# VH-VL binders against GCN5-related N-acetyltransferase 10, chloroplastic (GNAT10), part 5

Target 1, 215 residues: GCN5-related N-acetyltransferase 10, chloroplastic (GNAT10), of Arabidopsis thaliana (Mouse-ear cress) (q9c7g6)
Amino acid sequence: CASTESLTSLTQNNAAEIELKYLVSQHGWDVRRLNRDDEDEIRRVSLVQAEAFHIPLALFDDFFFMFFQAEVLSALLYKLKNSPPDRYACLVAEQTSETETLSSSSVVGVVDVTAQTESSVLRYFPGVEEYLYVSGLAVSKSQRRKKMASTLLKACDVLCYLWGFKLLALRAYEDDAAARNLYSNAGYSVVETDPLWTSTWIGRKRRVLMSKRFS

## First folded at step 21 (VH-VL; from z3 with light chain S31T)

Design j3
Fold by OpenDDE, look of step 23:
Structure j3 (fold): chain C 215 residues (1-215), chain A 119 residues (1-119), chain B 107 residues (1-107)
Amino acid sequence: as target 1 above (215 residues)
Amino acid sequence: EVQLVESGGGLVQPGGSLRLSCAASGFTFSDYYIHWVRQAPGKGLEWVAYIDPDSGYTYYADSVKGRFTISADTSKNTAYLQMNSLRAEDTAVYYCAREWDLPEAFDIWGQGTLVTVSS
Amino acid sequence: DIQMTQSPSSLSASVGDRVTITCRASQSISTWLAWYQQKPGKAPKLLIYAASSLQSGVPSRFSGSRSGTDFTLTISSLQPEDFATYYCQQSWDTPYTFGQGTKVEIK
C-alpha cells in the first residue's frame, strides 16, 4: 500500500532519495524516476525507446537502428545532464518483485516528462505559465503490457502534482488512433490538430495536441 | 455477444465456504482484468478483488483479504472467487466485471449472483 | 483508502429536469473516475469514464466534468429511463472505491 502519506514526505527528502522512490505502485508495476547514476539503466531505457519509435526502412537495418539508439541515448543523456531535477524526469516502469532480492529490475516501460513554456501550447490555456510535456511513452514488446501504460500515465499525473504544474500536454500522431484513444482514455483532451498543409511535407505526419488540466 | 455470467451463489452458514464462477464469452478473456464487486441488499457497491488472468496477479480489498481467493482459468475463460470463513456481512449480490487497460472502468458486468450468509 | 463522497444521497426530479450529482474524492485522483447507472435488480452500467468521456451507446444527455477533486455527473434533460441509482468510482489507487450512490426518483 503506497499510502498517500508517502507522497507528502517526498517533498522534504533529498533529491536523490526521491529519484528512487516509486511514484506509483499498482497492478504489478512500479514506476519510478530513472536513476541518473546508473549507466546501464540509461542504456536500457534508450533501447526501449529506440525499439518503440524506430521505423524500419525496408529491411531491418541493424546499423540504422544502432545509430538511432545512439541518438536516443545522446538525447536522454543531454536531458539528464542539462535539466533541473524538478523540470525533467524519465520515468521507468518495472515489474513488482515479490522477493526483496534486488533482482536486476528490467525496465519494461518508459515515459519522458519535461517542463515546457512553449507559447503555441500555452495560448490555449490562459493563466498557465508552464506545462509538463509527456513524450516517449514506450513499452517493451517482449513484456506484458497490461496496465503498464495506465500506470506510467498515472505516474505523470503524480509528478505533475508533486512539481506543482497545472497542465500536462502531449502530441500524438493523427493517424495513430490507438495512441489518441489511449491518451483520451487517460483523460487527455484534444486541443489542436496540425493544419492540413503540414501533411504535404514529405515525411511530416500531422500531430494532435492533447492536454490534461489540473485545476 | 460480449457477456459475463456469474454462478455459484446460494445460502451458506457463517464460517462456511462458497465458490463463485464468472464465465466470460465474446471477448479475449486474457486481455482484461476481471473484478468482483459486491452489493449488500439495499446498499451501495463495494469492490472486492481483481485478477489479471494472464499474469495471475491479484489484489484484494482488506475486508476479504485472507478469506477470499480470486483465480482464473484461461482455458475455460472463467474467473472464480473462493470465499472462505464467510460472515453475515458478506451477504450480497456478487458481480463480476471486466476492465481493460484503459479506460480503467468496468464496461461489462455480469447479472450477479446472490450469496446469503445466515444461520 | 480513497474515499468518494457522493451527494446527494437521493433526489426527486421530473422528466425534462436538469440533474446534477457530485462526487468528491478525499485526495487528488486526477481524471481516474467513472460513473455508473444501476437500475433495480440490474447490474451497473458504465456511463462515463476518465471523468468526462462518454461511454459508447450512452445518450449525450449524460456528461461528466471535473474541478479538482470534485466530479459532477449531469443529466441535461431527465428521461423516464434515467430514474435509477448512480455511482461514482475512482480507479486512481487500489482498492477501487465507489461513492455511496445517488438515487434519482420521480417527483
Scores: ipSAE 0.881, ipTM 0.940, lowest interface PAE 0.5, mean pLDDT 90
Fold by OpenDDE, look of step 21:
Structure j3 (fold): chain C 215 residues (1-215), chain A 119 residues (1-119), chain B 107 residues (1-107)
Amino acid sequence: as target 1 above (215 residues)
Amino acid sequence: EVQLVESGGGLVQPGGSLRLSCAASGFTFSDYYIHWVRQAPGKGLEWVAYIDPDSGYTYYADSVKGRFTISADTSKNTAYLQMNSLRAEDTAVYYCAREWDLPEAFDIWGQGTLVTVSS
Amino acid sequence: DIQMTQSPSSLSASVGDRVTITCRASQSISTWLAWYQQKPGKAPKLLIYAASSLQSGVPSRFSGSRSGTDFTLTISSLQPEDFATYYCQQSWDTPYTFGQGTKVEIK
């Protein structure tokens, strides 16, 4: 019941920021904006992202992981503090709880959405002045469940609509076929691939720019 | 070969009950959502229900809520649709279909089983 | 519930013709739309997913496009085997809903 009312209310022109508690509620998942006042939640989000993007090193892996997590946390805090609420959101996915008991919402999935104006991206989209950049899609390893990624990506689409953007963009590694397929299956199209010469630079993986346009 | 096979259709009186089965083969059953979609004679497609066989999560169309129950047995790679309090408007070919996480589309369908509710 | 309004309900065409079928959603559904083909007495077959992605094994004469809440299935050159009923389906929100269908008949 709550999910249909939330989407139908989006069609009514009244600018009342109906603070929808959840952007998407589907398939047993609730997706909402990160609570900026909840330090514990912010730490949990940083951990989920750090775990997802950490490259294990053979030596001193725990130490490097701790530093990486701290960096992720610092970056997240910076964005939360310095970005306007209509230009940045960290979205979190949690399991739908039947009982109103605020059980400690276990963040299971995360994605960042940031308003951007990069000319290197906008050159492919005449008449578009800004876009939402999707990044940091991460799902907890221990709770990888079906439809979490799709629900998070749907939430990005909802946010794009709510904020009045016409373009979503993201970057995936060229060698990450799973990620590219995931985004393709979510309606993203390949726009550009990094030039071949960029791969010759020691340590830089080629990325693919993908986008979803809303007319 | 990847396939779904429906069974259990037949003639039933109004108010009666019927249980449909959807047997899956050729793929990992627990990796997919299993859906029931029905089609009344000469009509369009109507979504009925789905189940995640792994978590047991289910969702129903309002037209069948409280009367139909979808379930799955992962040990048998089989999904079920228990239909109670059947009505004439429930007369249809019932298809089972699989849905992957992404894309959210039905890529494999069974051939369907006919359910006729008539006095 | 999201309503999918499909048009036309039926059309007559000849082999080689360009055929266009439209589906309009009652609200924004982004790209979360699929197209199916159904032949008489057969189960539906997936043609297009994510509004414009061609399913593996489907001929390239089929294509999908999106403009806002309007979705279009195009058959660039109709073949004899393409005479069937076509359905759009949204997966944006539950319950999933189908269009009413479009029957493509031989002229």
Scores: ipSAE 0.888, ipTM 0.945, lowest interface PAE 0.5, mean pLDDT 90
Fold by OpenDDE, fold request of step 24:
Structure j3 (fold): chain C 215 residues (1-215), chain A 119 residues (1-119), chain B 107 residues (1-107)
Amino acid sequence: as target 1 above (215 residues)
Amino acid sequence: EVQLVESGGGLVQPGGSLRLSCAASGFTFSDYYIHWVRQAPGKGLEWVAYIDPDSGYTYYADSVKGRFTISADTSKNTAYLQMNSLRAEDTAVYYCAREWDLPEAFDIWGQGTLVTVSS
Amino acid sequence: DIQMTQSPSSLSASVGDRVTITCRASQSISTWLAWYQQKPGKAPKLLIYAASSLQSGVPSRFSGSRSGTDFTLTISSLQPEDFATYYCQQSWDTPYTFGQGTKVEIK
């Protein structure tokens, strides 16, 4: 019986490294911060994200995937190294282990949370100076389970509260109705859609800015 | 038509046992969580338990933990609530409801089945 | 457990009135709140999910809002069919918990 230490004990303002404690433990999932000292876990996370966001190419897909994975890994390492602990977190979801056996907790889900101050976002939120940006929500294809996404998103909410932020924001692709619906169902609201002209020139897919306000 | 239908309610003596059934139709049973919620006469709603029929994962309210068992048979699209060691305070209309992964809300409810625990 | 304090316990209103029901959570639950309507002898019906999202098929006169741990259900113009008991429910943490309910009666 892992003592569900009440989320209340996490409210103490001590900027101390939120110990590798689970931010959320629900529905058979445990969500925690990525262990920055675990290279294998970092690689696993990068793989999960790469698999989720990789666009399959007909030719040399494996080669491109490897490069993409390397890029994802490099970006993750950069963020982990250069971001303060209270301004960046990679969250990982793992299955709750019934047995004390340290079975190699397989990372099943991942989401990034980054403190940002982009004026293009903040202009919609008078009185807000900074926000947490949610990105890279990924669930392993082989282990897609119920409540994984909700649990990860709840963990983002927890971090928002713990770090004293008043706003969560994310961007979803306009053509990804499933993602938009997912975030909407999690309480995110549409703020802005990228202008039509942004998609035509650079071949960039239009994104929708979505947010969840806590004030 | 999407529907949940509860059955198995009735009169039982204190300390007795009863098994409720929740039959689902019109949707993929394994894609949802099935919850039991009860309502004592003239009172509010009380969450009791839920199950993921696919994984078999369950959770219980403390008020029923150790006495009630929620289960599901995916081949029959039916969830069950085995109630043992029944008490007078367990007297209620018992509803089953479905919950999607997201949103986390009960969008479909059964009509309920009455359980009366009395001497 | 998360406590949901709902107010008022009952209110009387006339057709056409604006009705407001509030629910306060004992802790932060973000947007993980739903509102239900229950008529006598019937099962609850989902009205609002994720604090402010209107359930499909629910009239637009119903709306939900959030301010911190305070949640509000608003009926902009009460209709005859809206006389019922309303409940808030949190899904932030298990066990799920309901408010005590608010009975809306005809004045």
Scores: ipSAE 0.896, ipTM 0.952, lowest interface PAE 0.5, mean pLDDT 91
Fold by OpenDDE, fold request of step 24:
Structure j3 (fold): chain C 215 residues (1-215), chain A 119 residues (1-119), chain B 107 residues (1-107)
Amino acid sequence: as target 1 above (215 residues)
Amino acid sequence: EVQLVESGGGLVQPGGSLRLSCAASGFTFSDYYIHWVRQAPGKGLEWVAYIDPDSGYTYYADSVKGRFTISADTSKNTAYLQMNSLRAEDTAVYYCAREWDLPEAFDIWGQGTLVTVSS
Amino acid sequence: DIQMTQSPSSLSASVGDRVTITCRASQSISTWLAWYQQKPGKAPKLLIYAASSLQSGVPSRFSGSRSGTDFTLTISSLQPEDFATYYCQQSWDTPYTFGQGTKVEIK
């Protein structure tokens, strides 16, 4: 178990070394940055996210899912290619290899972390110039296990510390009480809710902005 | 009612063995982690071990590693702490507690069972 | 292991007083901290989780805050039933560790 102490010694300068090290290793889960050079891993990640966020349709659901997965994959590839390594990370959770049961390093959980400067968020946090945006938290349906979400969120906290950010922010759907509670229980606080008139817009669900400060 | 009940405490000689039980009721046992926390007389709280009853995953404090074994029987909604090679410093009230995924805190505790290691 | 340094070890206060207890972590633990109350001969009771979230059924006079690696439990107005020992506990990393405890006594 790489102690969190070993992570604090990771100087900002070795982005490459950070990519290969586990940010968190707890409860039988290892969380690390996505390997940008592993196309198969990237595809697996896109699948996990697509499965988590796909809205089932009655007709041609498989077809729509395939397209959605392709879009998720394309977006992920774009971010990986065009974002600096210290401003974007896709984090993946896998079972610790010492745990005899799963021989193959399968991606079980995913979360995206992106550096942002949106004024609509920063207006609530005087003196903060940038924040890390947490998005795309997904756990494989077939491998839902305890402490996966908490371990991924801890990894976001670690990354926030390593990159020198003082604020994590995320958005959850207002009607997703489970997600809101999950983030609340992880130390996120409600900042604002989308205006009521946004719900009248065809297809747009209201979101709640939540944040965790480190300063 | 949600409840944890410890049992199995008692007097034991140094080098002896004892098995504690933690019986759970009023909740889905497999959804939680079960922890053992001990408190020596007049001292603070010390974390000992935990188990995920669903996966069987376990973790131990260094002070008890190799001597204690935590286990769970989901059919009985009961967690166990097998304590071997007991030492005087193991003398304590032993509590079992449950922990959810989130929040990571012990929201339910048993009343504890006293273990006394003495010659 | 993460050390939780709790202070003070004991304090004397009167009913109605504002009481503050602090815990400092040896490293960053983000918000992964809980506070417990323990009365003599009883099991600990959860008060605060995630550094500042009040457990259901706990009076609003209890509050938790965080500043970096410093955590504070505050009792805004001490009540007779609040005389007890309080503990902080980190869940950032295994092994979980507790503070040494703070005994709140009647002045």
Scores: ipSAE 0.896, ipTM 0.954, lowest interface PAE 0.5, mean pLDDT 91

Design j3
Fold by ESMFold2, last read:
Structure j3 (fold): chain C 215 residues (1-215), chain A 119 residues (1-119), chain B 107 residues (1-107)
Amino acid sequence: as target 1 above (215 residues)
Amino acid sequence: EVQLVESGGGLVQPGGSLRLSCAASGFTFSDYYIHWVRQAPGKGLEWVAYIDPDSGYTYYADSVKGRFTISADTSKNTAYLQMNSLRAEDTAVYYCAREWDLPEAFDIWGQGTLVTVSS
Amino acid sequence: DIQMTQSPSSLSASVGDRVTITCRASQSISTWLAWYQQKPGKAPKLLIYAASSLQSGVPSRFSGSRSGTDFTLTISSLQPEDFATYYCQQSWDTPYTFGQGTKVEIK
């Protein structure tokens, strides 16, 4: 467990060094920032995200999965290259090990945190000019699941404290009761559902905006 | 009906050993963490240890680390607390409790079993 | 370890009173806090989780709130069955820790 003051000092002083510092370490899970200099880790992260969010197709699924993973990888590389270190983080979870080999195969969970100013969120929070947006929470399907999501979400809370933001926000699909329960049990509250006019077609899903305030 | 039942408490001399059991019923045992929480007579609650029955991961309070061992038998839906090198300070009612993955709160508790460590 | 400090240690109140109990964390714990009620000779019972969410089957007169590292349990209209000891518990970091307790007595 690392103090909020310690993490703040390290983040401001050395971005490359800070990417290897554990934000949360508990229940046998370690959460840290993605190592941007480790190409294998970046590819592993893109695979974990692609596997979690890919909608399998009856035809040519293997081909479309590879294409989808390439899109995920491209988006990740863009954010890593173009985002300030105190406005974007890709957080990775791995099992605690007595030997700390930082291999690409050790990453089993991921979440993105991005500073945003979208009016679709800010209209509900007078006096708030920016917030941290949580997205892409994904876990490897072949790994232990208990406490991994909670540890990743606690790391998002740590970044909110560390970067001085007062609001965390995310969206979950309205019909995904498991995701909505997960975030509600982590202290997120429902703010608003997508308007009816945003999607009425088959396969299009409405979402729920959820938030967590830090005062 | 969701239920936890502790057993195995009793009177023991300092330096002695006891094994407590926590029998679970009415829920999927491997989906939850199982905790032991103790309460000394007239005192507040003190967390002791937990186990994830699925992975076998354990964590202990410093006051019991090295002396207590928590384990689980998924086939019997039962968690155990092996208490060795008992001290007078270990005298308490021992509760087992389950914890959800989230919200990380103890929603079901057993009735408690009394452990008395006295010469 | 995160220390949880409750106040008051005890209070006396009448049926119908509004009762507030506070719990202060020694550091930031976000919303990772639960409240429990314990009656003499009984196991604790979960009331509130995630700082402000009401557990199923708990009366709506119970509520929880947070301001920074200060957490409050409120009973809006005290009932005879509410005379008990109340504990807060943080789950932000291991080891999980409890407050020392607040005893609510009949006046």
Scores: ipSAE 0.711, ipTM 0.865, lowest interface PAE 1.2, mean pLDDT 85
Fold by ESMFold2, look of step 23:
Parts: structure tokens; C-alpha cells; sequence
Structure j3 (fold): chain C 215 residues (1-215), chain A 119 residues (1-119), chain B 107 residues (1-107)
């Protein structure tokens, strides 16, 4: 059992140094930034992301999953390489270990946080020039999930404070009541639903823009 | 109906021990955290400890660490608070409460059981 | 540990009055705050979670808001059954902590 107050300070140290510290430690979960110099960890994270968002196919699914995973990995590498350390983070959750002897499968949850300036969001928030966008929240199906999503979302709140942003934003599919309830219970409020006309007779599912404002 | 029922409170001398029980019904016990929260007579609420019945993970307030032990028996849907080395300052009504995973609030409380530590 | 400071410690109000109770956190806790109502001799009852969300079955005259580390519980039109002590509780970090309470008395 580890105290969370020693690791969740609201100080803004050097962004590179913050990347290696635990942002939140509570309930037996530790949340930190992905170590961009650890190739094995990057690959493990891309697998967690790919497994969470892959749409299974009836035939040759393993083959198409490998191509999807490669696309996820490529996107992750691009963001890690090309983003300033205070404008992007891939957060990873792992089980607290007294010995730190856990294998590469210790990563059990992930979420991306990216600084953005999209007008599709900013038009609802006069006076806000940029915000942090939360995306890719995924928890391992093979691991206990209690408090993992809440701990990851608290880490997003910590980054919002540390990086000086006033707004967190995310989107969930309108028909995903579980995700919308999860975010509402974490303090996110509905801002806008995609207009009905954005759903074609073939095409896009409608999404709900949700936000959490800091002041 | 979702319920928590505490039992085991009573009068005990300083240095003594008591075991409190929190019996749960009407919900899946292992899906929730179970907390103990106490309230000294005429005073406010003080968090004591919690357990995740599924994993066995526990956490204690510093004021009780080393003296109190929280446990759970999933087969009986019951949590326990073993209180040892009791002091006068431990005199309180002890509530058990369940916590949502999110939003991390106590939505169901028991009726409370009084523990009095006095010579 | 995160300290939660409530004000006022007590107040008297008439039926129909608008009542506000404040709770200040000693550090940022985002929206991880709940409000409870406790009547004499009874267990606390959850009113508000996530700073501003109403618990099921709670009358809509209750509302919660946040400004920075300041949280407010508002009763828009006080009713006789609202005579109670109110507590805030943070769940941002362990140990979870409560404010010292605000007793609302009806004149």
C-alpha cells in the first residue's frame, strides 16, 4: 500500500522529469507517463490500445489485427517523437509492486492526453485558447478493473493542473451509455452531441462532446 | 433492497478489543469497496479504513493503523473491523458504508453501532 | 492529508430561504467531492457526488457547484425536513476526509 500524497503533488517540475514520476498512486494502482525510451513498453502499450479498439473480423482476424496494431504503434511513436513533453502524454496504469519484479504484462490500463486547439470544441468555451483532449481510455480485460479507470482519469486531472490548462475534453459515442456514465461520474458534463445529419445512412456514429472545466 | 447492518458495538475498557460486523444484502458484495467511518459523540465524521472484498486490498487511517484490522468474508457478504488496543478517543458510532467505483462516494450506509471505551 | 474546511459551522434560516454552505479544500481536488446530509441519530445520506451531480431520489432544490478549490452546496428553498448537519467529503486522494460539518437550524 503506497501513500498517494507523496506522488500526486501539483508542482510542475521539468516536464521530462515529470514523465518518469507517478502522477497518481492509490488503491493499489500506479499511474505514470509511458517511458518513451523503453521500446518494450511502447509495444506493450500499443497492444493494450489495439486490443481495446479492434473490431474483430470473422475471417483472417489475426492477420488484420496485426496490421491494425502496426497502425496503432506507428501513431503512438509519431506522437511520442513529435510532441513536446507538456503537450502530449500517454499515461499507463500498473499494479503497485513492493519489489518491482512484475513482467512486461504489468501495464493494465492506458489513456492519451493531447493539447488541442480544434474549433469544434473551442467554439463552446469563449476565452479558452487550448484544451487537453482525453482519448483512448482502455483497461485490460484480463486484470481487475476497480478504481483503474478513476485513477487514470485523476491522472488526466493532474496533468491538466500541472500543464496549466483550464479545460479537459473528450468524446464518447452517443450509444455507449457505460462510457458516458463513467465520464459523468468523473465530473465530465455534456457540451454537445454531433448533429443528426452527421450520421449517414452508411457511416459515422454520433458522438457526445463532454468536458470538465478547471478554474 | 440494498442494506448494510452493523453489529458488535458495546462497552469496553481501555486496552480492550471488539470486533464489529457489517452484513451486506441486496447487491453484489465483491463489486464494492466497504468502508468504516466513525463519529465521536457530538463530533463530525472520520474515515477509518476500507477493504476491496474482491482483491483483499486494505487501507487504514494513521490514527488506527496497527491497532485495527479490516477484513471481509465474501461467502457471507460480511465485512469486519477488528479493533485492538482501544483508547478513549476511539469512542464513537461506527458506520459501515459502501463506495461506488465511480464517483467514489458513499451511497449506502448502515445504521451505525456504538463503541464506548471507558474505565 | 487533504483538509476540508466548511463554513459556516452553523446557521439559522427560515423555511423558504436560500441556504449556501461552503467547503474549501487545502489543495486542488478537481471535482472529486461529495455532500452528505445527516439528521440527529441517523446515518449520513448522500446528496451530491462529483461536485455537482444529484444522487437519485434527492430533491432538485439541492445543488452543488465548484470554483477552484471552493465547493458550494445550495438549498434553493429550505424545507422543514432539511434541518440537519451537512458534510463535504473529498475522494481525490486517500485518506478520504470530511469537512467538520455545518448545522442548519430552522428558525
Amino acid sequence: as target 1 above (215 residues)
Amino acid sequence: EVQLVESGGGLVQPGGSLRLSCAASGFTFSDYYIHWVRQAPGKGLEWVAYIDPDSGYTYYADSVKGRFTISADTSKNTAYLQMNSLRAEDTAVYYCAREWDLPEAFDIWGQGTLVTVSS
Amino acid sequence: DIQMTQSPSSLSASVGDRVTITCRASQSISTWLAWYQQKPGKAPKLLIYAASSLQSGVPSRFSGSRSGTDFTLTISSLQPEDFATYYCQQSWDTPYTFGQGTKVEIK
Scores: ipSAE 0.707, ipTM 0.865, lowest interface PAE 1.3, mean pLDDT 84
Fold by OpenDDE, last read:
Structure j3 (fold): chain C 215 residues (1-215), chain A 119 residues (1-119), chain B 107 residues (1-107)
Amino acid sequence: as target 1 above (215 residues)
Amino acid sequence: EVQLVESGGGLVQPGGSLRLSCAASGFTFSDYYIHWVRQAPGKGLEWVAYIDPDSGYTYYADSVKGRFTISADTSKNTAYLQMNSLRAEDTAVYYCAREWDLPEAFDIWGQGTLVTVSS
Amino acid sequence: DIQMTQSPSSLSASVGDRVTITCRASQSISTWLAWYQQKPGKAPKLLIYAASSLQSGVPSRFSGSRSGTDFTLTISSLQPEDFATYYCQQSWDTPYTFGQGTKVEIK
């Protein structure tokens, strides 16, 4: 009988204890913060993200993928090292283990949450001084399962509450209707779309700013 | 047409068993969660259980845990609710509903099937 | 379990009236709330999901809003077909729970 310790008890305990506890446990998924001391987990996370966001190139795709993965890993390590624990979290989703056996927790889903103070976002939200930026939502291609994205996004909501933020924001590509719908279905609203002229810049796709406000 | 059709309801004595069926048509059964929601006569809605037909993952309300079993046959596009040790309090119209991954809402409901537990 | 306190339990209104139904969650559930309409002898019908998103095919006179743990369903101008019972439902955590319902009756 794993005591569903109510999300309410997590509010009072020290930032350090939050790191190892599941933020959300639902639908067969457990979502927690990335273990900063687990290099293998960090590598797994970087791989999941790299696979999700890699743009296949016709020539030397494997080579480019390797470099991209290395870049993702480097960026992740940088964030983990340079961000305060209450200002950044990489969240990982793993399958709920039925058996107490410490089976190697396979990271199946990932999302980044970063505290931001970007004026270009905050201008739309009078009285809000900072927001949590959700990025890098990725699910392993080999293990695309239902409710993983929702569980990860719920975990972002939990973190927003725990850290005392009033706003979640994210950017989705305009041409990615699936992503936009996903976030919309999770309660995010469109705030702004990048101007049309931004698409003329070679390689930059227009993004849509979406937000979820906690009043 | 997208639809869910419940069947198997009826009169049963306390302690008895009944098996409900929810037949799905017009959509890919495995892409959705299937839920059972019940409504006692003149009362509100009560969530009972759900299943992911694809993975077989299930969850139950405490009120039915250990007595009810939800299952699915993807080959038949049908979900089931095996109800054992039925009590008078289990008397209700039982609805099956589908839930998408996102949003987490029930967009399609069956017409319901009445289960009456009475001596 | 998360409790959803719905109010009022019943209300009387006339065609054309603005109707407001509220649901309060016992804890934060973010935007993970849906609203349903149920007519007598019929299954519930989804109206609103994600607290404020209108379900396809639902009239625009229906709207949902959120303030903290308080959720509101608004019917801007009540129509004859809107006399029904309405339910809120949270999907933040399992078990899913419904509000007690609000019966909208004709005045």
Scores: ipSAE 0.898, ipTM 0.954, lowest interface PAE 0.5, mean pLDDT 91
Fold by ESMFold2, look of step 21:
Formats: sequence, C-alpha cells, structure tokens
Structure j3 (fold): chain C 215 residues (1-215), chain A 119 residues (1-119), chain B 107 residues (1-107)
Amino acid sequence: as target 1 above (215 residues)
Amino acid sequence: EVQLVESGGGLVQPGGSLRLSCAASGFTFSDYYIHWVRQAPGKGLEWVAYIDPDSGYTYYADSVKGRFTISADTSKNTAYLQMNSLRAEDTAVYYCAREWDLPEAFDIWGQGTLVTVSS
Amino acid sequence: DIQMTQSPSSLSASVGDRVTITCRASQSISTWLAWYQQKPGKAPKLLIYAASSLQSGVPSRFSGSRSGTDFTLTISSLQPEDFATYYCQQSWDTPYTFGQGTKVEIK
C-alpha cells in the first residue's frame, strides 16, 4: 500500500510511467486506477456511472436504462483503449480489504480524470496550456459512506501532481447546490457560469466551471 | 443550538484509566466524524483519534494506539474515549470536535475536559 | 506524518494593523488546510477551510491563501477581539496535524 507521502516521494521523477496500486488510502478507503484487464470491474464501474446519471423515463425506462448503460460502457472502453496512461485515468474507490477472500471488495465510487486543452477553460488561465478535467464522480447508491468522495477527489489531486499539471477543472450544474458545495469544500473555486440565456433560451441547464490551481 | 460537551476528566495516577464522554446535541450525530484533540498545558494542539459513529470506523494517532479506544453510542448521541495505561505525557485538555466529510475541518468543538496524569 | 511549521511564533500588533501568519507543509497537501483561532481558556474556532474558504459567521477581514506548500492567514485590519493564538491544520492525510501556533498580542 502506498500513502500520499510514499507516492509523492517514490514517483516524482517517474509519474507518467507508473500505474500505482493505491493512489490514496485513508479512512478505510482505497483509491486506485481501474484495472483495464478486468472486464467485470469495467462493467461494474459503468453500472455505477450509469445509475448515478440516468434520467428515468415514465415509460419503457428499463429498456432505456439498458441502452444508456451500454453507451456508458462503450465510452469507458473507448477511453481506456485510446488514451495514454498519463492523460486519462478512471479512478475507483473500494473498502480497504481485511480478508484473504478473492474479489471480496467491491468498487463503490468512481471518477474520471482526463487531460484536456479546451479553449473554453484555458481562456481564463493565461500561461496554462493544458489541464486535468474531473468528470463522472459517482458513488454507488447502496454503498454510500463518508469520506469516499473526499478520498476520490484527493486522488485527483495526486494525479494532478504526479502528471505535472497546474490546474484541475470540472463543471457542475448551477442548480445542483449539493455538487457545487461538495467541490467548493474540496477547494474548487467558481471561474465562470454559463450565460443566463442558455438555460432559458436553448433549454440547456446552466453549468458552472470550477477549478483548483496547484501553482 | 449545536453543541459538544465533554466530561469525565480528572486526576489519575500513571498506569491508570479514565473514560471521557462527548455528548452531542443539535445535529444528526451519525452524519459526522467525532474527533478527540488534546492540548498539553502551554502547548499546541495534537490530534488523537476519530470515529465514524455510523460505521464504527476508527483511527488513532500512533502515540495512543493500543492504549486508547474511541467508541460511540448513537442512541445517546455520545462518543467516548477510554484511556488506559495513562502516562504523564497524556496530561492535557481533551476536546471533542466534529468533522463533516468535506471540507475535512473541525467546525464545532466542545469546551474541553482536563486530564492530569501524576502521582 | 506531515509537519506543519508556522511562523512567526508570536507577533505584536496594534488595532488596525494588517497581520500575516504563514504555515508551511512538509510536503504537498493541495488545498486541504484549515485555520483556527483560539483564545485563552477557550476551544479553537474554525476560520478558514480548504485553504481559502471563509467559515460561516467569520468576519471578512480574515482571508486565506496558498502558494505551493506555503499557506497564509491574513487579517486585513486587526480588531480587539482578534488577539489570540492561531493554528493551521492539514487534512490531506492521517494523522491530521497542526502547526505549533502563532500568538498575536497587543502591541
């Protein structure tokens, strides 16, 4: 097991080449990268993501959820196949194992971290050429416990440091006060809100760009 | 009113035991971590241990591990610190404090209870 | 364990002065830092969390900032009630650790 201290000390010169077993281990949570070779884990992660973000329909919802889950899984597989290991990670949280039983732990939380260069973000940060984008933070509804979200977000901070990025960014819906409060409490600050007319004129929900700067 | 109230402090001889209580009111006890933080006379703050009352998960500072046990009774909204094998260096004011998941800071503290370990 | 080093250990200031207290972490802790105020005989009181976020009910003359592993608490215009000892605390990793404290005294 690796602590944040051991990880930082051991990997500062080799961050891009090393897949670490545990990026953060604290409060009874272990956070690691999704195992690309474990098809069952990939499907479980896609289910956690799909359940967190599915918009239920009044009719035929089970069919549409199945389709949505398949799309989430397909997107996850695409990112795993087509992304360099130091530019994309799917992070998974699991309870610290106390048993010898094989596969006794379950993935209960996930978050995606992706290197990006979008001008919609970079225009607010002169001198920054790329950043890490945090997305898809999701916790299994049946397994919610304290410190899981904070531990996942600390793991995002670890990757930002290890990969040498100066900026973490994410977006939350303006009307999702719980999400905005969660990220604000994790040290993210509001950078920009979508224009008011985008929520009324076009029918899109407004988003808030939030960031955490490391230098 | 959100409150934490410590009790159970006193004078104890080295090697003795003492149990501290932290009574909570005005908030949902099981939603927060409960911590013990101590302050030796004239010194700074030192973190001791915490418990998640909901799951029972605990973590201890190395200086007290094996000697102190933190517990919680959610039916009484009370956390406890059982201190065994007390040493002179355990002499301090003991505070209980609550911590929400994020921002992982202590927003409410009790008034503290003094533990003195001497012969 | 992460060591938190505060400076200065004490300072003297007059009402109205701008006061700056620093806290240096022994390693990167991102923004996982809080500031507390403690008056003699009282429990600590949370001022700042997440390095720079102001706790509810805390006057806006208090602010926090970060540069790398250096964290700063600033009181823009010192008031009589601000004479106290101030502590930083990291929550990046367990065990949580505090700085040794900075005592702000009347000049």
Scores: ipSAE 0.708, ipTM 0.866, lowest interface PAE 1.4, mean pLDDT 84

